# VH-VL binders against p14714r889to1111: the designs that were tried, part 9

Target 1, 223 residues: p14714r889to1111
Amino acid sequence: YLRHEVKDPEKAISFLQDLLHSSGLSEDQKRLLRTSVLCREQLAKVISDSDIEGIEEGYVELDCSEFGLQESLEAVVKQVMELSIERKVQISCDYPQEVSSMRLYGDNLRLQQILSETLLSSIRFTPALRGLCVSFKVIARIEAIGKRMKRVELEFRIIHPAPGLPEDLVREMFQPLRKGTSREGLGLHITQKLVKLMERGTLRYLRESEMSAFVILTEFPLI

## First folded at step 21 (VH-VL)

Design j5
Fold by ESMFold2, fold request of step 22:
Structure j5 (fold): chain C 223 residues (1-223), chain A 118 residues (1-118), chain B 112 residues (1-112)
Amino acid sequence: as target 1 above (223 residues)
Amino acid sequence: QVQLVQSGAEVKKPGASVKVSCKASGYTFTSYGIHWVRQAPGQGLEWMGWISPYSGNTNYAQKVQGRVTMTADTSTSTAYMDLRSLRSDDTAVYYCARSDYYRGMDVWGQGTTVTVSS
Amino acid sequence: DIVMTQTPLSLSVTPGQPASISCKSSQSLLHDEGNTYLYWYLQKPGQPPQLLIYEVSNRFSGVPDRFSGSGSGTDFTLKISRVEAEDVGIYYCMQGTEWPYTFGQGTKVEIK
């Protein structure tokens, strides 16, 4: 029963975050709403944790439907806005024009979960210095597949200043789970497994002298 | 300039302990792992273990499990390898190396010669 | 433990000629996320090891393009298209797919 009530956690979180930014709320109303947002985030995490066994084994079934890509990307940015404000890290978005009209068939919730976790990690591990920015870039390539059907190859780049994630967190992301895996490591590990469930999904974490980045490749049927 | 500078050569008797230091500079110490690799005279490379300066997590080769302790001091950007109950077959050059998850051990220290003899 | 076996253990090569070193692992080095953590190191006389190749075929920064790596699964090869004097030393393959990390026995490359 409880699982049924939280099936749309990204929508609920996005709505509550938008309401927090309303200029019509008193401080008491903002405090109550903030608590509600934290409750929803905790419930979403508990549900995700109960799915860990299926995700680790690769047996989870994706819940596919039609969705708009631009709306999904906007929801992801809203989901990380609180941490971005707290850490004073600006998020710079770079989407090609076709994203605004692109409708895909796939698991919107899991895509948002993947992008939110990598974006949150990038914000967490951006040094607390003035003017630093996390870049969220989308690259799209549309391909026709021999039956009047089109697919889009999507590359998501989430770029943040060097040095980026500690090596042990990158290791926790890719290696088998063990007792004592950190909370950050568990979230990244689940994200990596979810990407592997996507069509042609790959996740790589780049470390370079001036920047580090998550690079996520996947593809979807284009409606 | 990224570099790892190790402590000087040591001569020890069987049963003693040795603590080799590895001072890191030119990069963020907690962002990379530290491995210890040894090489006996005329022999190949033998991995001894790894430590994360970020988390303090370690993994040790079975051959030295129970005799080795690897630590990292983030305030001085220095890693240490403490090898106890030394035997003559512990005579080797001991290297530290920093690691990135994909590139592996990309920067190595100059090596520390440890000689164990009666 | 994954056993890494190099062949040959020694090479004597005329300057300017190619060289090829084989490395075989006792089990697949393909990680379930799709990467293969196979590395090549060169230890020049009197020096610590230095990284040449990571993830089978990627040259580390500053490594000359005459070095190339290839292979998959359990079979890997390092090639030097034209051996030069500065290439002498001992070459090691290493796996980083699982603990403990393990090295091959080394291949000593000499000129003449």
Scores: ipSAE 0.742, ipTM 0.885, lowest interface PAE 0.8, mean pLDDT 85
Fold by OpenDDE, last read:
Structure j5 (fold): chain C 223 residues (1-223), chain A 118 residues (1-118), chain B 112 residues (1-112)
Amino acid sequence: as target 1 above (223 residues)
Amino acid sequence: QVQLVQSGAEVKKPGASVKVSCKASGYTFTSYGIHWVRQAPGQGLEWMGWISPYSGNTNYAQKVQGRVTMTADTSTSTAYMDLRSLRSDDTAVYYCARSDYYRGMDVWGQGTTVTVSS
Amino acid sequence: DIVMTQTPLSLSVTPGQPASISCKSSQSLLHDEGNTYLYWYLQKPGQPPQLLIYEVSNRFSGVPDRFSGSGSGTDFTLKISRVEAEDVGIYYCMQGTEWPYTFGQGTKVEIK
């Protein structure tokens, strides 16, 4: 029922975005519109996920296309801005210069989903102290494969102050789903499974004395 | 400094219940779990159960399943272990311990002696 | 349940000499995420247990470097390079890979 009810508004948003695209927007407005489109598409994809079991069992197929990494990261950050402001937690983005021009081939929407969930969780469980910051770092290693092909290994590191996630959520993230899994835990668990579907995808959660971190590794063809 | 301070010794009759408290301090109570471990006189360590103060989720050992209830009060940072229908073989020192997902039980309470005798 | 078996159950060591304790699990303690949740605890006389080693080989804060843990899968070892008087007590291995958590029988270490 909810899925059907969400479809119509989603289509309307899509239609409006198309109209706005053709309405003579400034460069800044175009950028915002693009970000909104990416968010809408991500939403639509999540809603279309009918079988969480499919993700759990790893038989979900990725929808790959060309995308800009910077645009993807912008969409991710925008998704958590409301919470960031509410919690008074700053987000510090640290991207290499290459990110601005990096075009990749992969499932961008799943990448956004993964990064937004981990970033959101990091903000949520950052102590409510003024001046605390969540660090969003991207590390890129480009490798040439022959004369015409390049690949990039990406490491996404989302760092937040200790103590980090509650133990129970970490447990739910990595352990098989059970009856009674929390909403937060389910999201993190799905995130972990999605990462595993990505090329050479790995997800780690570090918990140290001063900081905690999500570390996500994956590889993409570089266009 | 991270500390767990448990309630005092208890002497109970068979069939009675005992509630042991474990007050936590020096850390964010909801970020970590609490395990309960007991040790009968001259015996090894026996895991009893686990609770997440964050979610309230629990996991109990089969041996005490149905007789034990673990709770956590986030307002006072105190964990409780209620053991009912006490038997003589429940006589032991009961420990609470803070748990991290990776580090296991990293800080322990001083222990609470529970004696069950007629 | 995962059964943890320690050997030996008792050990008498001359001060300054090394000690080694084995812990075997009835099944692999390697979790799907890649971590192995094996822990070593020391219970000194009249005291609660204290954490020595977590995740097979990591020393807990304040633990002397004479303590070391190793192993993988189902076979694990705690080593004390030079036993001191303060090392007297009962050592326990514990698995935290799956519920229920289970302890070894304990190994009593004494000084000759």
Scores: ipSAE 0.904, ipTM 0.959, lowest interface PAE 0.4, mean pLDDT 94
Fold by ESMFold2, last read:
Structure j5 (fold): chain C 223 residues (1-223), chain A 118 residues (1-118), chain B 112 residues (1-112)
Amino acid sequence: as target 1 above (223 residues)
Amino acid sequence: QVQLVQSGAEVKKPGASVKVSCKASGYTFTSYGIHWVRQAPGQGLEWMGWISPYSGNTNYAQKVQGRVTMTADTSTSTAYMDLRSLRSDDTAVYYCARSDYYRGMDVWGQGTTVTVSS
Amino acid sequence: DIVMTQTPLSLSVTPGQPASISCKSSQSLLHDEGNTYLYWYLQKPGQPPQLLIYEVSNRFSGVPDRFSGSGSGTDFTLKISRVEAEDVGIYYCMQGTEWPYTFGQGTKVEIK
């Protein structure tokens, strides 16, 4: 469906990547361009994904590479900014520079897809009252495996005001797909399956009296 | 403060229909599911079905599939269960319960006795 | 449909003594996401059921810590470390892993 309404994203990505390799760019311009390239690559990957059955059964292979966590988190926030402004919901980010400066080995685009979908859902189900806030927190736990191998367990918390997602959307996220699954439910379900493909990936949706949250755990080799 | 208040007892003849209401208060109606569970006299609990007030989606137990319709009116925060073509083995107390995905059926109504007799 | 089987179907317990109720399912209740949707309910005489335990071992708000749940796969247990007069009633296990939700037959707990 998005494929039919989007210009050729591979040519746009190639152009942006060529521009990124130009020796005439400042570090700030390279950072902005790199973030834009990651956003375009995520869109292209979503458009080209056509095997929901493969995702459901876990056949999808991750496309791993080295990536910077800061640029990934910035791309996620940029991807949800339009809805945030439209719904007048503020996004607050809470992660230390020590965490965001990490270099990781993993599927950056699928991580962005996971975080963007959960953040979009949180914004969508935040009441439009007096600039309510969605909180985006990242917590890291480093695990050494011998002298040269380090891994980090990342905990992503996407916190929004209670009551949060309707029960049926949480159900659609975790239960087998059925005829009549909503578009929002399908997106969340794919997200849950993608988290399961990641190293020690876990997704849970918490509902508490004052807030609700997505809690996503995953592990990456630390570079 | 969270409450589910059901309509009063009903006496019906075989072949008739009954519509039991379940009025919710003290929480956001569309954020939780609604289940219906019945209990025949002296018997255990039998799940009848579920509805999402948010989406209108339903799932019904096979024993009552085709005879039951569950609805939710978000303007009045009221769920309904309409059971048609009643027979004597439909005599039971009918409960509504709200559900959270993880906690399950955490708040129950007081029950509505439906008696099907000639 | 997943069949839930409770044992015993009735218990007579001296006040202050422990009680244990077993619940077996006809298939694993472990969802591929890693959660196990097994619940325990208490129906006191003349009352609607009330939630005691969700997801095998989590006590619902306000439930005394003398109640505990355990188990995995197909075998689950509710334990009451010391039975009190207010604990009398019928205990049901229930699965929510797949539609339709199904209950065990119930275990009636009485005080001797």
Scores: ipSAE 0.734, ipTM 0.883, lowest interface PAE 0.9, mean pLDDT 86
Fold by ESMFold2, last read:
Formats: C-alpha cells, sequence, structure tokens
Structure j5 (fold): chain C 223 residues (1-223), chain A 118 residues (1-118), chain B 112 residues (1-112)
C-alpha cells in the first residue's frame, strides 16, 4: 500500500538533469552537476527498485567504511555549488579545526546525500536576492568511552534566511508519503528516513524570526 | 506585527451557507498553514480543518467533510472557510489560526460568530 | 480519531497556590520520527485561545516560567507553580500527531 503512495525519488534526479540542460552553465559546473546526478541516480536506483519500502519501514542496512569528514563536507559543498551560483546565494562554511583530521566509520555516501539534499532545499527556498547566504555549520563533540573507543557526536546546521520552507513542505518531510507529495517533499522525506537509520540520528527543521535551519545530529565511531 | 483579522459576525438560516474570511499580515502568508477551529456556545474547541496556502492541500474533519471548502488567496493573503448546508448545531465562534509544523497554532484570529437559527 | 481526556474539568485555586491539569490520549502521541505533538492552550474570558506549550514541554515565546508541561506517550500534565489572576480561563490540551487534530474537553481554572 505504501509503495503505491510513494513518489518516485527520481523526480529529484530529473530536476537536476533538467537544470543541467536548461541553464547557462560553465563546463566545470556541468561536470560537477553530472557527477552529482550520477551518484544520486545510482543511489536512487537501489532505493526506487528494491528499497523504498525498506527505507520507509526503517530497515535498510548502511554501507559503512572509513572516510575523512573534511573531504565529505567539501564534496557536499561542491555538489550544490551550481544552484548556489544560479540563485546568487552564497554558502558560508563554519567547521571546527578538528574536522580536518577526523576519520570516521560510517556510510559516507548517505551522509553526503543527507547534507546535499538539505543544502539544496535551503538554497531553493532562499529568496533570489543578491547577497543572501546559507550557512553550513558543523559542531563536533568527541566522547571517549574507555581506552580504545572514541565517538564523535556531529551536529550539522544548515541555516538560511527566514521564512524558509513552507509548513506543508516540512509536513511532507516528516509525515507518511501520500499521492500528492511534491518532488521537493519526497526528497526531504527520504532524507529524514536516512537520518533515522544513522546512529542517534535526528533531523529537525527550526523556524525563527530571522532565520530557519535544518539541524541534523548523528554519531560516528572515530578512527 | 503578526496578526489574523477575520470578517464580521453572520446570522444565517438553516440550509444557507457562510463564508468567513481571515486576512493575514506581518508574515509570509505561504510559509504557514491555516487551521479553522470552532467553538459552540459554552462548549470546547473543535478542529475543522487545515489548508496550506503554499500548496493548496487541505484536510477536513470528518464531521464537516463534504460541507466545507477552505481556500487561500495568496494575492490578498486571505484564507476563507465556506460552510454550506448550515444547521443549528453549526452555531459557533469560528477561529482561523496560522500554524508552524512544530509550534502548531501559534497566532489566532479574533473569531467570527456565526449564528444559525430559524 | 485520537480522544483527548482532561481532568479535572474545573478547578478553583487560591492565588499563589499550584495547579495541575492532566491530559490523557487514547493512543500514543509519539510520532514515528520521535516527536510528540502535544500542545496546551489557554483561552482567557472573551479571547481566542493562545498557545502556552508545544511539544509537551516547550514554553511558547512570552509564556511565564510558572507554566510547565511534562509527560510522554499517553499521559501529559500542565502545571502552574503559582496561579495568578491573569491565569484564569479554560485550558485545553490538543494533539497534532495525526489528522484530525483533536482537543481535550477543557479545564476551567478560577480564583477562589
Amino acid sequence: as target 1 above (223 residues)
Amino acid sequence: QVQLVQSGAEVKKPGASVKVSCKASGYTFTSYGIHWVRQAPGQGLEWMGWISPYSGNTNYAQKVQGRVTMTADTSTSTAYMDLRSLRSDDTAVYYCARSDYYRGMDVWGQGTTVTVSS
Amino acid sequence: DIVMTQTPLSLSVTPGQPASISCKSSQSLLHDEGNTYLYWYLQKPGQPPQLLIYEVSNRFSGVPDRFSGSGSGTDFTLKISRVEAEDVGIYYCMQGTEWPYTFGQGTKVEIK
């Protein structure tokens, strides 16, 4: 029943592909976008053909490996750069110095997918006015449990000017999917489900008087 | 200053219709939902439905399903609740309220009294 | 529909004394993503309802700290540590976990 009501996640891929062909992009921008589209297509194929029901029900195994956090964050920013330029929205990054040396164990591709989608949404719903900024902030808290076991709690804040996402889009992110779910809502819904699969993963969307933000918490073993 | 200003009181006969307006100001109209809640004299609060001015999506309480239409006009930042085939038990004060996903109904209109009597 | 049951339905309180209102839901208000959409509203005489507490325990902006909410699952409580004259009115709990949103019957709080 849920499969009948779940929108195909490939709508997000189709949007990016349409953007690739309908805009005045440089060749470097097109290459970055194509790489992002191909990565998303591979993940969406797995999700749409065999795993949408599993993700919605909360049982999909993450593909864990060792990865560098700084490299992952840089890849996320590069993946969204084309839309940032098109909409004239600047991205401001605020990472603690420790991020450059962190090696984590987890699903790097799903983390990048989560962060890219929330960044893209933040850029889409920032008015196309010159000088507006989306802030990508990382807060890290290292927790040592015993001699050989370190974990890091990561808090990602993707902050953008008020008013942010419409209430119905936030609702689509968190509520069960239905026939009329928008393309943007479907992408955010899948992202929310992926966050729940991560260790101590939580996703929250804040709305304040001058800004709105995605706040994503997760935890990784630190190598 | 965020506020919702509703249209004035109405007196109707059974079988008629009423359309209550709710004009929003001081915030981005399409960023918040609009709920309608009514309160019969001496009674508690009853949720009637919700509309998204952004998407046009609605959800109606079963008790009024088929008799209510909620709309939003983004050009005037005004939401409307149209209740048809009025009955005496529709006599109530009708409130509009804007909603945020987490905070819920955080700003309410002043209320519109609808009286249905023969 | 989720039924919300408040107790007591009326309460007479000496100024400066505490008050406590219970709200029970017919099913858990814990949403799949981990949030609990339980709200408290105050309707003062002649006024529309006003939001006091959202998500069980968060005070809305401008709400005095003498108001506190607690609870989980199906059982929730609003406490007023020191009732003041301006706290008179009818208190409603509401759930927003699923459509249709539903209110409790209301608890009338008066000064004795």
Scores: ipSAE 0.750, ipTM 0.893, lowest interface PAE 0.9, mean pLDDT 86

Design j5
Fold by OpenDDE, fold request of step 22:
Structure j5 (fold): chain C 223 residues (1-223), chain A 118 residues (1-118), chain B 112 residues (1-112)
Amino acid sequence: as target 1 above (223 residues)
Amino acid sequence: QVQLVQSGAEVKKPGASVKVSCKASGYTFTSYGIHWVRQAPGQGLEWMGWISPYSGNTNYAQKVQGRVTMTADTSTSTAYMDLRSLRSDDTAVYYCARSDYYRGMDVWGQGTTVTVSS
Amino acid sequence: DIVMTQTPLSLSVTPGQPASISCKSSQSLLHDEGNTYLYWYLQKPGQPPQLLIYEVSNRFSGVPDRFSGSGSGTDFTLKISRVEAEDVGIYYCMQGTEWPYTFGQGTKVEIK
């Protein structure tokens, strides 16, 4: 039912985005439009996920295409801005210079989903104290494979102040789903499963005395 | 400083119920779990169950399943363990302990002695 | 349930000498995410248990460096390089990999 109800508005948004694209837009407006398109596409993909069990069991296929990493990261950050403002938690982005020109081959929408969920969770469970910051750090390690091919190992580190996620959510993230799993826990669990579908994908959650962090590792062909 | 303070000793008759409290301080109560572990006289440690103060989710040991209820009051940062239909073999020191996912039970209460005697 | 088996059940050690306690699990404690949730606790006489080691080999805050944990899969060891009088008590291993959590029988450490 929900899928059907959301489909029509989604199509309308898509149509409007196409119209805007064909209109005379400034460079800044074009950038915003691109970001909005990526968000819409991510939304559509999530809605199309009819089988959570498939994700749980790891037999969902990734839809790979060429994408720009910077645009992807921008879409991720925009998704959590509302909560960031509401919670008065600043987001500090730390990207290497190479990110701006990095073109990758992979499932960008799933990457956005993973990063937005982890960043959102980090903000949600950051104390509502002024001056606290969630750090979104990207580390890129480019590796040459042969004479003409390159791959990049990406580490996404989302660092947030202690105490971090409730124990129960961490547990739900890594353990099989059960009756009574929270909505937040389900999201994190799905995120963890999606990461595992990615090439050399790993997700860790670190908890230290002063800070906690999501650490996501994955590898992409570099175009 | 992180601290768990438990309620005082209890003496009960068989068939009665006991409710032990565990007041937490020095940390964010909802960020961590609470385990209950008991120890009969001269015996080892026995895990009873776990509760998440954040969600209220619980997991109980089969041995006490149906007789135990764990609750948490976030407003007072207090966890409770209610054990019903008490038997003589329920005589033990009962401990609450704070936990996170990785470090296990890192801070323990002082223990509550529960004696079940006719 | 995962059964935790400790050996020995009792140990008498001369001060300054090393001690070693073994803990074996009936199944692997390696979780899917790659962590191993094996813990060591010490219960001193008349006191509640206290955490010594978490996740096989990590010393908890305030735990002296004479304590060390090692192992993998189903075989784990707690070592005390130089036993001191304050180390007297009962040591328990515990698994937190799956429900229900389970403890070893305990190892009583005494000083000669």
Scores: ipSAE 0.896, ipTM 0.954, lowest interface PAE 0.4, mean pLDDT 94
Fold by OpenDDE, last read:
Structure j5 (fold): chain C 223 residues (1-223), chain A 118 residues (1-118), chain B 112 residues (1-112)
Amino acid sequence: as target 1 above (223 residues)
Amino acid sequence: QVQLVQSGAEVKKPGASVKVSCKASGYTFTSYGIHWVRQAPGQGLEWMGWISPYSGNTNYAQKVQGRVTMTADTSTSTAYMDLRSLRSDDTAVYYCARSDYYRGMDVWGQGTTVTVSS
Amino acid sequence: DIVMTQTPLSLSVTPGQPASISCKSSQSLLHDEGNTYLYWYLQKPGQPPQLLIYEVSNRFSGVPDRFSGSGSGTDFTLKISRVEAEDVGIYYCMQGTEWPYTFGQGTKVEIK
């Protein structure tokens, strides 16, 4: 029922975005529009996930296409901006232009979903103290596969101040789903499963005395 | 400094109930779990259960299932272990311990001696 | 339940000599995320247990480097390179891979 109810508005948003695209926008406006489109598409994908069990069991197929990492990262940051403002937690993006300018082949919407969830969680469980910052770092290692093919290993590191996630959420993230899993836990669990579907995808959560971090590793063909 | 301070020794009769408290300090109470472990005189360590102060979720050992209730008061950063229908074999030192998903039980309370005798 | 078996149950060591304690689990402690939740605790006389090693080989804060943990799957070892008087107590291995958590029987370490 809910899927049907959200489908029409989603289509309308899509239609309006198309109209806006054709209305002679400035470069900045185009960028915002593109970000909104990516967010909408991500939303649509999540809504279309009819079977959480499928994700849990790893039966979900990735929809791969060419995408710009910069656009994806921008979409991720925009998704968490409201919470960031509300919680008075600053987001510090730390990725070189050389990294963000990369064109990759993969499922960018799933990547957005993964990164947005981990970033949101990091913000959510950062003390609401002025001056605290969540760091969003992207590290790239390019690997040459022959003369014409390149792959890039990306490390996404979301660093947030201690104390980090509650133990229970960390447990829910890595442990099999149970009756009574929290909303937050479910999101993190799905995130973990999605990461595993990605090429050489790994998700780690680090807890130190002063900081905690999500560390996501994955590889993409570099276009 | 992270510290867990438990309530004092208890002497109970068989069939009675005991409630042991564990007050946490020096850290964010909801960020970590609390385990309860007991040790009978001259015996090893026995896991009793776990509670998440964040969610209230619990997991109990089968041996004490139905007789134990673990709770956590976030307002006072205090965990409680209620053990009912006490038996002589429940005589032990009861420990609370802070837990992290990775580090296990990293900080322990001083222990609470519970003696069950007729 | 995962059964944890320690050997030996008692050990008398001359100060300065090494000690080794074995812990075996009835099933693999390797979790699907790749972590192994094996822990070592020391309970000194009259004190609560204290964490020595977490996740097989990581020394907890403040733990001397003479303590080391190793192993994988079902076989784990705690080593003390040079036993000191302060190391006297009962050592326990514990698994935290699945509920319920379970302890080994404990190994009593004494100074000879």
Scores: ipSAE 0.904, ipTM 0.955, lowest interface PAE 0.4, mean pLDDT 94
Fold by ESMFold2, fold request of step 22:
Structure j5 (fold): chain C 223 residues (1-223), chain A 118 residues (1-118), chain B 112 residues (1-112)
Amino acid sequence: as target 1 above (223 residues)
Amino acid sequence: QVQLVQSGAEVKKPGASVKVSCKASGYTFTSYGIHWVRQAPGQGLEWMGWISPYSGNTNYAQKVQGRVTMTADTSTSTAYMDLRSLRSDDTAVYYCARSDYYRGMDVWGQGTTVTVSS
Amino acid sequence: DIVMTQTPLSLSVTPGQPASISCKSSQSLLHDEGNTYLYWYLQKPGQPPQLLIYEVSNRFSGVPDRFSGSGSGTDFTLKISRVEAEDVGIYYCMQGTEWPYTFGQGTKVEIK
């Protein structure tokens, strides 16, 4: 992301938030507006938190709040939509309404950052052939702490046609940063570090004969 | 069918150079790394280096650094290892192998015998 | 460089009996991201090496289930539960945790 390409994101976010408080919008219009606000907030946070070395060393603290999973997932899909259209790669979403209707406590914008980067990479490395698809699947496993306290383990699978990422990009994702790391590799490496900051966060990249996939596991308190 | 086919045996004099080719087929060449591993007669395996056909990045074993150049031609799906200033202790079978990040070197070429006669 | 030490260097096994090969590294093979890049290869007579085990304990596709790997840190083991005639050859462990990749000296497995 280039900081100088984004002008006055705080002003745009404030305007969209004011519009959301309007009483004249339908529920569909409000959903679209919330998704747009979330996309803008993600971009603004990435621009303001540009200390790559701080993320690498683990200095970055998560900024936790209550959020709705459905709006977050919709924002992620919209953030990658331009590349999806350009490359003629469809995105197939597979998450039940029961899962997407969850309200969680955590760093929504960093979750979106993680999912957007892995989705963009999957689209970028899907061959430009008609009928090819990236699958975005969410699996939830609920764990009760007590009678009223619940946690959910979320498994995000971002599946794309073989062969997937080049080996050197997978290496750059998981190995310590070095001189000559590509821009694509740096983005994936930062994503891997952000997943490690999440509760029970793990990231693995699978390469199989017919498909490759990012598998991201994390855990949130369920509201 | 995934396959790596290497060039034929070479006999060289000390001080000469050798360039071994490794032709890949049956998979997307730029998706995997290429390693070079050698084996002197009656001895074990020795890692020489790695190249990414995708990025062109390389890493060479220090013992051969300065004498080796690894390249990849994506238009022909062929990797090359050029070893210069040959010595008698460079006599070995040279293997290429493709690599995945997790599985490592999963497909190997048939080997190329290089004999340095002194 | 990480030194990989195999024991024994030679092993004669009665067909159908188990075999065990030890591989020790001069430093931990646990990478910062939590993976351990320890591999086992078999080189049959007159053939290039072939991958058996990756990441300590995962069998490569097509490798019989009589092969198993275990270990952590600096100490690793390859076991063959019932040695077959086709298992004859030289077994190598290898680390891929840091450059340069390094192999053990090899363990020659023969049938009695």
Scores: ipSAE 0.743, ipTM 0.887, lowest interface PAE 0.8, mean pLDDT 85
Fold by ESMFold2, fold request of step 22:
Structure j5 (fold): chain C 223 residues (1-223), chain A 118 residues (1-118), chain B 112 residues (1-112)
Amino acid sequence: as target 1 above (223 residues)
Amino acid sequence: QVQLVQSGAEVKKPGASVKVSCKASGYTFTSYGIHWVRQAPGQGLEWMGWISPYSGNTNYAQKVQGRVTMTADTSTSTAYMDLRSLRSDDTAVYYCARSDYYRGMDVWGQGTTVTVSS
Amino acid sequence: DIVMTQTPLSLSVTPGQPASISCKSSQSLLHDEGNTYLYWYLQKPGQPPQLLIYEVSNRFSGVPDRFSGSGSGTDFTLKISRVEAEDVGIYYCMQGTEWPYTFGQGTKVEIK
């Protein structure tokens, strides 16, 4: 119900620092994260989204351009690697060469933001035991539209050990924002709103007896 | 196996309080919410509220707002519903139920009969 | 609050015959994300409610395939293709689209 502090540039900076501190990273790890070109581009995009109401109501315009899927997926994994190492949680990637080599037209940075937040949440809510794994899987279905145009439906699956996210965080992700929404819940809520802005975008969070998963569907023109 | 076991029947006078317990087993207590639902004799089901054992957040039905407190003790995997200033129309069977965001109330306790009479 | 209205309130069925229960909500149960949070519960005599159907049409684990749910928006239906003795009880629809969660008034199903 009540909008939280991301509108004010000072508060957007504070929000970003809180996200970094919520990961339990050392000052060295935080410094490395901040100096990465890819991480700084992602952080700058979060800071530029100072108007949560615009995202909530769907006013945000996507910034579309041509991009390579492989580079985007690699950037996402790099953005979460420090937390993966710290929590002793491995990331297992399953995206075939024919999928990762695609060039797409769409908002690359928002896609990275969506995937990074869901990966980060999955790592955070995986028990910190050696050998536990978060699986990052990409499945594609290509549809030709006429002689010269193709579209691809991408399904991103981010699978992690049960029990996964607590029910209240799933609720914060999908329900209207309210007073006292957690920082983690706010990040997930923004993510589901961004997915809704994507072409044919859907996000579900599945909880099964041994595994839980984010399942994200979206569609792009294929270049 | 997933199970919710509630405390036994209570008989109370108007103006008193009652605290019903709901012990969870067979699943990770903090991963699911807990709803409380009551059923007056011969009547339908009435939602009373919800609590997250993870965050401690609650949401209460307006009819009982101010008279109810829902809590969860993660160390014992037990949820509690405390209803104060009891009235005769609070006579009901009180159920706890496990909350899943998509499946709803998927596992229910056996119910606790609370009788309010003078 | 979203008001849930069930029809009929009582149903007497010859064994082996079909039964149909209607549930109507005072406003759309379609959530902005695209899901519809409508549920069906059965309360057998002397027992707590048990989940039958979630999100309009999905059978909960262990629920026989003679139960099916359908509908959209504000109009929903539970069907039992062939009523058996174990199906006796009170059926409730419930919405979980917004707080407070609300139930229909119940439909008592009996064997003739």
Scores: ipSAE 0.718, ipTM 0.879, lowest interface PAE 1.0, mean pLDDT 84

